# VH-VL binders against q09693r1to98, part 24

Target 1, 98 residues: q09693r1to98
Amino acid sequence: MKILASSTNYVLHNRLSNSQYEDARSKIVNFGGEFTNDAAKADYIFVNYSQINRVRRELRTIGTPLETCVSCKLIVKIDWLNEPKESLTPGNPYVIWH
Below, E stands for the ipSAE of ESMFold2; O stands for the ipSAE of OpenDDE; V2 stands for 0.75 times the mean of E and O plus 0.25 times the DockQ between their complexes.

## First folded at step 14 (VH-VL; framework fv_patritumab)

Design Z3 (at its last look DockQ between E and O 0.60; V2 from the best seeds 0.00; counts 0 for: pae E 2.7 > 2)
Fold by OpenDDE, look of step 14:
Parts: structure tokens; C-alpha cells; sequence
Structure Z3 (fold): chain C 98 residues (1-98), chain A 118 residues (1-118), chain B 113 residues (1-113)
């Protein structure tokens, strides 16, 4: 299953570079996706995996620990957007299941 | 062995901009986060913010409006700018390396005393 | 922000005796995901930057003498110097890295009695 879909809420983590952010944003928009600033309301979070611990920290700080987020489905490595694959399959190195 | 060398002006007037630079030697610059931490004379420590080699930053909300941390990867350096300084910004400023990918600090610069005085 | 409160503010201990420093966080820094306490301890000598002693509440940094130990979980932590040496005279800080912003305790000055 692809992760980009219409009427799906995405969070682009603010640690993304401007170029990464814009690239992801444009792709999400093209798929009819929606954006939210509330991770607790997001279906997917796009992050740089090298920053995953910082992402966890930030989510803890805002009261939405990643591991306890009910609405969050998965974390997606931003680079995955450049090489789309079936995202909801076990063993996908670009997807962190939640 | 990793060494952090830091420098910058140590005497400022109110409303000026603090500017410090930290250079990393003896280790990889990429793959780590780098922080600025300050300590007013005789007081405790305050975390200012962090940056990685890609320029990803996060600031202490208490200072966010005045703080800019930047990186020059080609020189293995990162810098701190703090605008609109007041006497409350007088402190020893430290650059530090976050250990691995965690927010505790295993290597520190020697510190730079910055005094804000009219 | 997470407030880190150390006790006591200062401590005088005889050489060879045990020194105990406490640190309390205003909120738990225990992460259920990895069951780790996001708590570090530092030693700072005059005119020097802090030196990392303990991380994950109880893991000693490389090169730190065995007489230093960290314990505790959740909100209450302790740094223990089992046998105080002359070189241990310093200010000690706890630090949480569970929440942003990262915050430090106010410090505990350890002196020789």
C-alpha cells in the first residue's frame, strides 16, 4: 500500500531541510494529502532517520510520544519519497511502524 | 581525540550581537549534533540549542527569537549568534558535542566568557 | 520546562567517606520505549567545562573512576562517591535529556570536611 493518499494527514517534521520539506510537501499535495502540525492527528510523519531520536524527544516534549501516539501510523524516511515502494509491508527499511 | 576550540568577542555592549565559533578537531563532524550551552558566573547551566552538519537546528524556546546557530561543514565549524544582548546574557559560553545521537555531552570547549556591559 | 532540583546545595565530606548527591526532576525522565532514564551527571572544576560522569542514570563514562556511581529512576536520582578523594572537590550537575529544552540541576558543591 502506498502511503501518499488523498484525505490523509501528514506531518513534515521541522528538522527537514527546506529542500526536503518542499519536495515532500509538493508530492503530498499532488496526491491530495493534507497537512497537520499536530503529530497526534497525523497518519504519517516524514523524518530523517538520522534524527529519529530528536524526533522522539520533540514528540515527548509536546506530549505525544511517538510510541504511544494512537493516530500516528508510521514514520517515513524522507528519502523514500524519491524512490517510492510499497510502504506498508514488513521489512521496509524506510518505514517505522507505529 | 576530539577537541573543540572556540573563539569570539568577549565584551559586548547592550543590544549588540554575540558571535561565537566552535571548531572541531580530531574527530568526525558529521554524524553528531553540536550544542551551545552557557553558564552565568557562579550559576548553573543553560542549554541554548543544537545543530547538526546538515544545518538542522533546535533552540531553547527561551532564546529562540534571538538565537541563530549555523554550521560550516567544510571547516568543521559551527557558530552561535545571540542578538539584542543584555546583562542577563553575561556568561561563559560552551560549545559541546552530543554523545552519539543523544543529548548529553561528552566533549566540551574550554568556554568563552562573554560580558555584556554598558 | 523540566525543573531539575539538586540537594543539597553544598556538601562537606571527610576524605574517604561517602558523598551522596540527590537530583529530582519535576517530571519523570524514564522512557517506556527503551526503559532508560534520560539523566546524566557532570563534574565541573573551577575554570573548566563540565565533565560527563554518568549517563542513562547509571552508566559511567569511560575513564570515570569506579567510586562514582549513579542510581535512581523516574524522578529521583542519586550520584554517589563511595570514597571521596581530594580531586573530587567540584560542583556536580544533573541533566535531563528526556524533554526539550534540555535542563540542568542548579549544582551541588562538594567540599572536603
Amino acid sequence: as target 1 above (98 residues)
Amino acid sequence: QVQLQQWGAGLLKPSETLSLTCAVYGGSFSGYYWSWIRQPPGKGLEWIGEIDHSGSTYYNPSLQSRVTISVETSKNQFSLKLSSVTAADTAVYYCARDKSDWDYFDYWGRGTLVTVSS
Amino acid sequence: DIEMTQSPDSLAVSLGERATINCRSSQSVLYSYDNQNYLAWYQQNPGQPPKLLIYWASTRESGVPDRFSGSGSGTDFTLTISSLQAEDVAVYYCQQYYYTPLTFGQGTKVEIK
Scores: ipSAE 0.609, ipTM 0.863, lowest interface PAE 0.7, mean pLDDT 88
Fold by ESMFold2, look of step 14:
Structure Z3 (fold): chain C 98 residues (1-98), chain A 118 residues (1-118), chain B 113 residues (1-113)
Amino acid sequence: as target 1 above (98 residues)
Amino acid sequence: QVQLQQWGAGLLKPSETLSLTCAVYGGSFSGYYWSWIRQPPGKGLEWIGEIDHSGSTYYNPSLQSRVTISVETSKNQFSLKLSSVTAADTAVYYCARDKSDWDYFDYWGRGTLVTVSS
Amino acid sequence: DIEMTQSPDSLAVSLGERATINCRSSQSVLYSYDNQNYLAWYQQNPGQPPKLLIYWASTRESGVPDRFSGSGSGTDFTLTISSLQAEDVAVYYCQQYYYTPLTFGQGTKVEIK
């Protein structure tokens, strides 16, 4: 069973180059996750931010405020995709919101 | 108390690169966002962009093709470069601290007037 | 972008009288989940940087005199100086921080009549 199996995943493009964005999408698929272009439908949102208020701001900016996402479980620092040693749980050091 | 001191060249010719530096004294550098904001003479304020201590940046889309903000965390400094300047870039440039990462600014540098000859 | 429009551009008020400055945003800056208006006010004296006065539309920054108050919600906001003092002669700016880019009003100059 892959580490992102049965998850729907969004990558916030802010602070990522196009190559970094595409690399993150590829890793999500390789880890068994599905990708979405709609943050409001994601289980996990991967971000290049350490502060949740910045993520909230950018999600509002693109019209998908965090509070409208029914499925959202975790917001995760994108570097987790480089070394996914531990499963994604609220206690994971890469998780900035749950 | 926190103080922001800024410096850089004040007179430029068209096509040159604007370069300003802001140093942070009397407070923590990490844990905050830092911004550059400019004000053309007699006009309002325009947010240029932000940076955190790790070097992660976000720029106003209106300027992003010409803007580079960088940080030297060991010196508690961050810098602005604006390439290919024209007379339209004449302004007072301020560095500012983002209060508690909520995107409003509690500490400002004194400002640096940058004039680009016409 | 959220455009911020202030009125009036300039205001002359007698010492001790009330000054009222309006700010209108092109889109709501009220986030219904936290019930907060993402709006700040700044004071700028000539030759000086802006000084934060009000955030969350109505919360005074520490050290700001109680004659300054902010009000309004959604798209319409007001900064009130209840009894104008000589040191209050400045340009005042509203700023939204609801989403990027961060934007400011064009400013309102307050002068003594």
Scores: ipSAE 0.417, ipTM 0.842, lowest interface PAE 2.7, mean pLDDT 91
ESMFold2 (binder alone), look of step 14: mean pLDDT 92; pTM 0.946

Design Z4 (at its last look DockQ between E and O 0.66; V2 from the best seeds 0.00; counts 0 for: pae E 3.4 > 2)
Fold by OpenDDE, look of step 14:
Structure Z4 (fold): chain C 98 residues (1-98), chain A 118 residues (1-118), chain B 113 residues (1-113)
Amino acid sequence: as target 1 above (98 residues)
Amino acid sequence: QVQLQQWGAGLLKPSETLSLTCAVYGGSFSGYYWSWIRQPPGKGLEWIGEIDHSGSTYYNPSLQSRVTISVETSKNQFSLKLSSVTAADTAVYYCARDKSDWAYFDYWGRGTLVTVSS
Amino acid sequence: DIEMTQSPDSLAVSLGERATINCRSSQSVLYSWDNQNYLAWYQQNPGQPPKLLIYWASTRESGVPDRFSGSGSGTDFTLTISSLQAEDVAVYYCQQYYYTPLTFGQGTKVEIK
């Protein structure tokens, strides 16, 4: 199953670099995806895995802990966008399920 | 053993920009987050913000509009700029390393007293 | 922001006696995901930066004497010095790293009675 799809809500975490952010944004838009600033409404969150603990902290801070997010499906490493298109497999190291 | 050395101007006038630099020795710069923390004389500690080797930052919202933290990875250095200083910004400023990938601090600089006065 | 409140503000204890410092967070810093308390303790001597003593509420940093111990969970935490030594005279701070921004307690000054 593809991560990027039409009518899918994405959050680009603000810890992404400008280049990463723009790259992800461009790709998401090209696939007809939509952006939300509310993690609780997002299907996917793009992050740098090296920052996962910071991401978790920030999500807790805004009242949407990752582990309790109902709408969120997974966290995706930003670099994964240049990797396999099929990401919703348990063995994909670039996908964090919750 | 990791050592943090910090330097910068310690006397400023109001409205000037505070500028401090911290250099990391004896350990890896990459793979860690680096923070700035300040302590007004005789008072407690305030976390200013953090940065990693890639330049990813997060600032305390109370200071976000005035704070810029940057990194120069080639020198294993990171810096703090605080604009539009007032007397309220008088403090000892510390650079620190986040232990592992967690936001508690195991190594600290010796601190730099920055005094803002007319 | 998460408010960290220590008690007492100052504490005088005789040499060899137990010193107890309390820290309360305005919200729980216990993470259900890993069941860890995101709470640290620091010791600060005059003219020195804080020194990490305890993290995860109860884990001692390397090199910290056994007489220092941390306990508690959720919102209430305690730093205990089982037998106060002269070198333990300092200001102690708790710090939460569960929420951003990171916040510290106001400090507790420990003195010898």
Scores: ipSAE 0.603, ipTM 0.868, lowest interface PAE 0.7, mean pLDDT 88
Fold by ESMFold2, look of step 14:
Structure Z4 (fold): chain C 98 residues (1-98), chain A 118 residues (1-118), chain B 113 residues (1-113)
Amino acid sequence: as target 1 above (98 residues)
Amino acid sequence: QVQLQQWGAGLLKPSETLSLTCAVYGGSFSGYYWSWIRQPPGKGLEWIGEIDHSGSTYYNPSLQSRVTISVETSKNQFSLKLSSVTAADTAVYYCARDKSDWAYFDYWGRGTLVTVSS
Amino acid sequence: DIEMTQSPDSLAVSLGERATINCRSSQSVLYSWDNQNYLAWYQQNPGQPPKLLIYWASTRESGVPDRFSGSGSGTDFTLTISSLQAEDVAVYYCQQYYYTPLTFGQGTKVEIK
């Protein structure tokens, strides 16, 4: 069972190069996750931010404010994809919102 | 007391690259975002982009194809490069501190007038 | 992009009189989650960088005299100088930080009548 099995995942492109973005998408698939281009449909949103209020602004900017993402369980620092030693839970150090 | 000192060449020819540097004194470099903002003579302000101490950037989409912002964290400095300049890029360029978690600017450099000749 | 429009472009006010500057955003900058207006005001003297006056639409930055006040919500905002002084002759800008890119109004020049 892969660590992202049965999850739908979105990557916020802000503050990522195109190669970093594609690398994150590849890792999600390799870990068994489904990728979505719609943040409102995601279980997990991966971001290159440590500050949740910055993420809130960027989600508003792209038309998917956090308040409309009824499926979202966690917002996660993208570095977790490089070193997924622990499963994603609200207590995970990479989680900035739950 | 936080102070921003900026420098760079003020007169450019079309197609050259604008290059400016901002040094941060009297405060922490980490924990803040740093921005470049420009103002054409007699006109309003345009946000160019931001960077943090790790080198992570975000640019105004209107300028993204020509902008590079970089840091030298050991010197508490960040820089702006704007490629392929034209007369439309003539402006006073400011560096500014973007307050953590929010994007309003509490400390500014004195500005550098950059003129692009025709 | 959110367009920020100030009015008037220029105004002349007698010393000691009230100056009123308006700012309108093309979309609301009030975030219902925290009930905050993501709006700042700046003062800029000739040859100087902008100076932060007001943030969150109505909160004065430290060191800003109490004759400066901000009001409004959503799309319509006002900067008021209750008793204009000589040092208040400047250009004033509003700025939204609700959406990216960050955008500023075109400025309002305040002069002594």
Scores: ipSAE 0.310, ipTM 0.818, lowest interface PAE 3.4, mean pLDDT 90
ESMFold2 (binder alone), look of step 14: mean pLDDT 92; pTM 0.946

Design Z5 (at its last look DockQ between E and O 0.54; V2 from the best seeds 0.00; counts 0 for: pae E 5.1 > 2)
Fold by OpenDDE, look of step 14:
Structure Z5 (fold): chain C 98 residues (1-98), chain A 118 residues (1-118), chain B 113 residues (1-113)
Amino acid sequence: as target 1 above (98 residues)
Amino acid sequence: QVQLQQWGAGLLKPSETLSLTCAVYGGSFSGYYWSWIRQPPGKGLEWIGEIDHSGRTYYNPSLQSRVTISVETSKNQFSLKLSSVTAADTAVYYCARDKSDWAYFDYWGRGTLVTVSS
Amino acid sequence: DIEMTQSPDSLAVSLGERATINCRSSQSVLYSYDNQNYLAWYQQNPGQPPKLLIYWASTRESGVPDRFSGSGSGTDFTLTISSLQAEDVAVYYCQQYYYTPLTFGQGTKVEIK
C-alpha cells in the first residue's frame, strides 16, 4: 500500500521544521491527500524519527497514544516522502508499525 | 565535558521582559533538545519549555502565552524571553540539556536568579 | 498536568542509616509499549542546580554512588539511600517525563539527625 494516496488523512507533526512541513504538505496535496490536526483521525503521521519519543509523549498527553490509536495506521519518517511509496512492508525502516 | 553557561539581567520591574541566554560548550549543540526550568526561592522546579537545534519549541501551557525560546545554532546558544513579569516570576532560572530524546536532564547551567520587584 | 507528590517533605536520618523518599504521580508513568517508567530523580545542593541521579525509575546515572537506588512502578516510586553520608544532605526531586508538561515533585529535604 502506498502512503500517499487520494482520500487518505495525514497529520504532520508540529515538530517538523517549516521546510519539512511545507515539503510534505505539498507532496501530500499533489497526491490528493487530506490533512487533519487530530492524530486520532489520521491514517498516517509524518515525523522526524529523531523526535519519535517526544512525538509519543505528546500523543499520550493529548490522549491519543499511538499504540492504542485505532484510526492511526503508521508513523512515517518525513524523509520517506522521497522514497518508494510502498510502505506497508515489514522491515521498512521508514515506517513504525503499531 | 559539556558545560552550560547562562547569563542575563537579574533584576526586573513588573511588566518588563525577562531575557536569559544559555551557551553550550564542550559538546554538540545539534542533535539535542534544550530546556529552561525555573525554581522560585525555597520552592520546587517548574519546566518552562524546550527547543531543538532547528528552533522548534514546546512550551509549558501555563506560560505559553508569555514565553519565547529561541536558538542561535551558529553560536551554540539558546535563549529565554518571558514577557509581562510579575513577582510570581521571581526564581532561579536554569538552562538544561535533555538526555537524548528523553526529557530528563543530564547537564544544567548554574542558574540565574531573576528578581521581580517594584 | 501530572501532579508529583513527594513524602515526606523533610527527613532527618542518622549517618549510616537508610533514607527513604517516596514519590507518587497522579497518573501512571509506565508506558506499556516499552514497559519503562518515565521517572527521574535529582539531588540538589544549596546554590547548585539539580543533579540527575536516577532515570527510568531505577537506572542510576553514571558516577552516582551505588548507595542510591530507585524503585517502583506505575504511580508509586521510591528513592533509597542505603547508608546516609554527610554529602547526601540535600533536597531530592522526582520528575515525570511521560506527559507534557514535564512536572517535578515538591522536593524532600534530607538532613542528618
Scores: ipSAE 0.508, ipTM 0.850, lowest interface PAE 0.8, mean pLDDT 86
Fold by ESMFold2, look of step 14:
Structure Z5 (fold): chain C 98 residues (1-98), chain A 118 residues (1-118), chain B 113 residues (1-113)
Amino acid sequence: as target 1 above (98 residues)
Amino acid sequence: QVQLQQWGAGLLKPSETLSLTCAVYGGSFSGYYWSWIRQPPGKGLEWIGEIDHSGRTYYNPSLQSRVTISVETSKNQFSLKLSSVTAADTAVYYCARDKSDWAYFDYWGRGTLVTVSS
Amino acid sequence: DIEMTQSPDSLAVSLGERATINCRSSQSVLYSYDNQNYLAWYQQNPGQPPKLLIYWASTRESGVPDRFSGSGSGTDFTLTISSLQAEDVAVYYCQQYYYTPLTFGQGTKVEIK
């Protein structure tokens, strides 16, 4: 099975060029994931941040504060999409929030 | 304890590129965000943008088309480039440390006055 | 953007008297889920960089004298200097860190009367 099968995925555009953003979207689809433009509906949120509190601020700024996202399971450093060798679990080193 | 030292050219002509460097002494460089903030003479403060030790940036949308912030982690340095300057870019430019993930600033450089003359 | 508006623009206070500076944000900076106000205060002496005084609206930074206190919530905030000293002559700025971009108030100049 593809590594992102049955997942709904959001990419936070902050700190990504347009080409990096589109590349991340393509990788999600290639790994079997569904893409969403609504962070509040995502199972996984991919971010170009290492610090969760900055992600919380940006999610507030776009109107989808983390605390109201009932679907969100993991917030993941976007670099994982380049090296998806291990399943996304709370213990994965690319996960910054679960 | 922590000290930020900044340098760069202080006098520019219109259309030139502003270039400033900030070096961090007496503290950890990795694990923090670093910002550039400017203050036109006699006016308030404007946040320009931020960078972390891995080179990830975010810029104030009002300036993003002209701003590049970069990092040289091996030297504990980060820099600002602002292209196509005009007289409106005349200001004191500060580098600053984000004390925590929340973006308030505990250590500041002494400032560099950059004047854009005709 | 969240606009930060300070009042008054300048304030003259006798040595040893109370100085009160107000800051109003165009949108609430209180996050209801953690019940925190995302607001900081800075002091800036002429020719020097800003110095952090207060964060989370009311928490003093280490080394800041007890005469400085912050209060308020939501959109209305106050910095109080309970007994003005000579070294407190400066411009004071509020700053929100609730949304990006980060924004500062226009400043309040405090002078000895």
Scores: ipSAE 0.091, ipTM 0.755, lowest interface PAE 5.1, mean pLDDT 90
ESMFold2 (binder alone), look of step 14: mean pLDDT 92; pTM 0.943

Design Z6 (at its last look DockQ between E and O 0.60; V2 from the best seeds 0.00; counts 0 for: pae E 4.2 > 2)
Fold by ESMFold2, look of step 14:
Structure Z6 (fold): chain C 98 residues (1-98), chain A 118 residues (1-118), chain B 113 residues (1-113)
Amino acid sequence: as target 1 above (98 residues)
Amino acid sequence: QVQLQQWGAGLLKPSETLSLTCAVYGGSFSNYYWSWIRQPPGKGLEWIGEIDHSGSTYYNPSLQSRVTISVETSKNQFSLKLSSVTAADTAVYYCARDKSDWAYFDYWGRGTLVTVSS
Amino acid sequence: DIEMTQSPDSLAVSLGERATINCRSSQSVLYSYDNQNYLAWYQQNPGQPPKLLIYWASTRESGVPDRFSGSGSGTDFTLTISSLQAEDVAVYYCQQYYYTPLTFGQGTKVEIK
């Protein structure tokens, strides 16, 4: 089964070029994930940040505070999509929030 | 202690590209975000954008089409380029450290006055 | 974008007297989940870069004299200098870091009467 099968995924556009953003979306699909344009509905949120407090600010800025995400399980550093060696669990080194 | 030293051209003609560099001494470069902030003479402050050690940037939307911030991590330096300048870009330009957990600025460069002549 | 508006634009205060500077944000900068106000204050002496005074609306930065205090919540904030000293002649700025882009107030100039 593909590594993102049965997951709904959002990519925070902050700190990504348009090309990097589209590349991340393509990788999600190639790994079997579903994409959403609504962060509040995602299981996983992929970000180009290492600090959760910065992510919290940006999610507030776009109107989808982390605390309103009913489905959200993990916030993950975007680089995981480049080398998805380990499944996404709270202990994964790329996970910054769970 | 952490010190930010900045340099670059101070006098430009319209349509030229502003280019400034900031060097970081006495602290970690990789643990922080680095920002450029400008202040037109006698006016308030405007945040231009930020960069981290990996080269990932985020710009103020008001300037995004003209701004490039770059990093040279091996030299603990980051740079600002602002294209197609006009008189409205005349300002003192500051580099600053924003705290890696929070976006308020605890260390600042001395500032560089950039004047765009008519 | 969050607009930050300071008042007054300038004030003159006698040495040893209280100076009060107001800052109003166009939207709340209080994050209910951590109960913190994402607001900072800076002092800028003539010819110098800004210096961080206060963050989280009321927490003084290390080395800042205790005559400086911040208060307020949500959209209305105050910087108070309890006993003005000669070295406090400067322009003061508030800044929000609740939303991006980061934005500053237009400044308040404090002078000795």
Scores: ipSAE 0.275, ipTM 0.814, lowest interface PAE 4.2, mean pLDDT 90
Fold by OpenDDE, look of step 14:
Structure Z6 (fold): chain C 98 residues (1-98), chain A 118 residues (1-118), chain B 113 residues (1-113)
Amino acid sequence: as target 1 above (98 residues)
Amino acid sequence: QVQLQQWGAGLLKPSETLSLTCAVYGGSFSNYYWSWIRQPPGKGLEWIGEIDHSGSTYYNPSLQSRVTISVETSKNQFSLKLSSVTAADTAVYYCARDKSDWAYFDYWGRGTLVTVSS
Amino acid sequence: DIEMTQSPDSLAVSLGERATINCRSSQSVLYSYDNQNYLAWYQQNPGQPPKLLIYWASTRESGVPDRFSGSGSGTDFTLTISSLQAEDVAVYYCQQYYYTPLTFGQGTKVEIK
């Protein structure tokens, strides 16, 4: 299962650096992906792993805990975009399942 | 043991910019989030905001428009700027370390009293 | 913002007696994902920064005497000093880190009766 795909909604967490954000954005666009600013509508959320607890806190604060998000599929480490893998498995260290 | 040393001007006039710096000793800087917290005299604690080594910040919305937290990783330092100060900003300002990846604070600076007075 | 309300505002307890401080959050700080309460307690002495006592509602920070204990879940929490010592005279604060912004209780002053 590919993470980057056409007609897939992505959200880039605002804690990403400008460089990371722009790089990820470019890659997502190249795959025909779309962006949303609403985590509840995103298929995937890109974050730094070191920020995951902060991301969860922020999602809780805005009323969209990841664990209760119906539309959200995965939190993905931003570094994964630099070395993409075709398969999504529970053992993938770059993917947080929920 | 981890120590936080902080410094900055303690007396300001209204409309000036508060500027404080916190230096971290005896521990890793890049593996933690760092926060600023203030306490008006005789009152409780208010969280101002946080930053990590990469410069990622989150501010208390009540102060967001006036707050800038920055980091200088080469010196293991992070700083607070609060613009357009008023008497309401008079407080002891603390820098603190977020324990692990959680936003409770296990190490604190000694605090810096900042008094805003005309 | 999540409001943290402590009770009482001040407490006088005899040496060796139990001191009980309550903290209530305006919303639950219990996270279903990890089943943890995102609640901490601090002790602050005059002229000093707060000192972390308890986190995850009931876990003592290293070096904290076992006479300090935290309990509670959801919205209601309690810090207990089983046998008050002279050095325990201080202001105590609860803090939630479930939501942003992080918020603290107004503090409870513990004194010797």
Scores: ipSAE 0.591, ipTM 0.863, lowest interface PAE 0.7, mean pLDDT 88
ESMFold2 (binder alone), look of step 14: mean pLDDT 92; pTM 0.948

## First folded at step 15 (VH-VL; framework fv_patritumab)

Design A1 (at its last look DockQ between E and O 0.67; V2 from the best seeds 0.00; counts 0 for: pae E 2.6 > 2)
Fold by ESMFold2, look of step 15:
Structure A1 (fold): chain C 98 residues (1-98), chain A 118 residues (1-118), chain B 113 residues (1-113)
Amino acid sequence: as target 1 above (98 residues)
Amino acid sequence: QVQLQQWGAGLLKPSETLSLTCAVYGGSFSGYYWSWIRQPPGKGLEWIGEIDHSGSTYYNPSLQSRVTISVETSKNQFSLKLSSVTAADTAVYYCARDKSDWAYFDYWGRGTLVTVSS
Amino acid sequence: DIEMTQSPDSLAVSLGERATINCRSSQSVLYSYDNQNYLAWYQQNPGQPPKLLIYWASTRESGVPDRFSGSGSGTDFTLTISSLQAEDVAVYYCQQWYYTPLTFGQGTKVEIK
């Protein structure tokens, strides 16, 4: 079973080139995840940030403040998509919020 | 004590590329965000964009097509390039450190006046 | 974008008197979740870089004299200098970091009358 099976996934475009963004989308699909253009519908949000408060600002900016994303389970550093050795859990070192 | 020193050419003709460099002394370069900010005459300060030690950038959408910020981590330096300048780009340009993850600025360079002839 | 508008553009105040600078944001910078105003104030003395004075609308940065205070919430903010000193002659800027892009006011020049 693929590592992102049964998940809905959003990629925050901030701090990614268009090539990096498309690469991340392709990896999500290849790992069995669904991609969404709506952060509020995502189980996982992938970001090129190490600090949660910057992510909070960007989510406010696009109209989906973190506190209103009731389906959001994890915010994850985008680099996890390059080396997904372990499933996403709150203890995963790439997870910056749960 | 952290200090930022900046330099670059201050006189440009239209269509040239603005190029400025900022060096960080007395503190860690990694673990912070570094910004360029400018002040056109008679206007407030305008945030241009930011970079971290890895070279990841985010730019003000109003300038995004013309801006490149780069980093040379081994020298604790980051640089601004702004292409296709016009008289509207005449401003004092500052480099600044993001205080923390909250994006307010605790250390600033001394500023460089860049004048673009009309 | 959140536009930050300061008033007045310039003011003259006698030494020892109160100076009041206003900043208005085009949208609220109060985050209801943490009940914090994402608003900072900076001072730029002549010939000097900008210096952080106040963040979170009312919290003084370390080393800033008590005569500086910030107040307000949502869209309307005030920087007050309770007893103007000669060294307070400067341009003052407000800045929000609630949304991206980060935006600043146009500045308010404070002079001695």
Scores: ipSAE 0.455, ipTM 0.827, lowest interface PAE 2.6, mean pLDDT 90
Fold by OpenDDE, look of step 15:
Structure A1 (fold): chain C 98 residues (1-98), chain A 118 residues (1-118), chain B 113 residues (1-113)
Amino acid sequence: as target 1 above (98 residues)
Amino acid sequence: QVQLQQWGAGLLKPSETLSLTCAVYGGSFSGYYWSWIRQPPGKGLEWIGEIDHSGSTYYNPSLQSRVTISVETSKNQFSLKLSSVTAADTAVYYCARDKSDWAYFDYWGRGTLVTVSS
Amino acid sequence: DIEMTQSPDSLAVSLGERATINCRSSQSVLYSYDNQNYLAWYQQNPGQPPKLLIYWASTRESGVPDRFSGSGSGTDFTLTISSLQAEDVAVYYCQQWYYTPLTFGQGTKVEIK
């Protein structure tokens, strides 16, 4: 079952090394997601932060204020990609913001 | 109050790896981000990177390829490694605590002078 | 990166007189969401680490004397010492945390005239 079958997914590439970025990208694709580097168009944003204000800083830095991102459905800790056990929902323990 | 104690080798040759450790006393280690900041002699401040208690890091892009920040939560310590040093890396290196979830710094270590010389 | 530019580089002021330090960011550090300026000021004495003076552009850190004040918004900020004291001789830095990487001004050296 594709966990991210119908989702457009964004990875905050400025926080990740090139290898981490490619790893995350590959995982997202393997889980059925469509990778994007445009947070404004993302259904899911994967971040290496656990604090919302750090997420806000990163989104500002890449030019997408979180509060104006209509398409930003879920912000997810990138650690979820290592061993996803369930679909991403607001009740998922890896969801930071929704 | 919170106190940061830092230590490490202060004299390096070019191409060696800088290694510093910062220990946190008198306060919670978890729930905060921790940063490394350096200052070349007689010059301004450069932010190197940050880490939280879970090991989540962010590095200044200018140093990202050479920097590794790690955490030892059981010891309330975090460390800095900077590889392939040159004379340009000569500086006083500070560990600091980010104020809660904000990236200004309320507590600092005393600094460690690291000199890179042939 | 966001460039922080302080002016002047050095300042000599008589004891008891006002010292004014300016800081300009290459982009606004005012966040429309919370209407806060992500700007801090530090004091650094010789041989010591920086000491936090002001955060959110105008809020004094605990223990900081009333003679220190921060003002400004957007891209232009000012640190004011209303009546310079001998212990205020130091280098002062502004710093933004609106964007990564975090960046500091180049510093302003304050001396007694």
Scores: ipSAE 0.589, ipTM 0.861, lowest interface PAE 0.6, mean pLDDT 89
ESMFold2 (binder alone), look of step 15: mean pLDDT 92; pTM 0.942

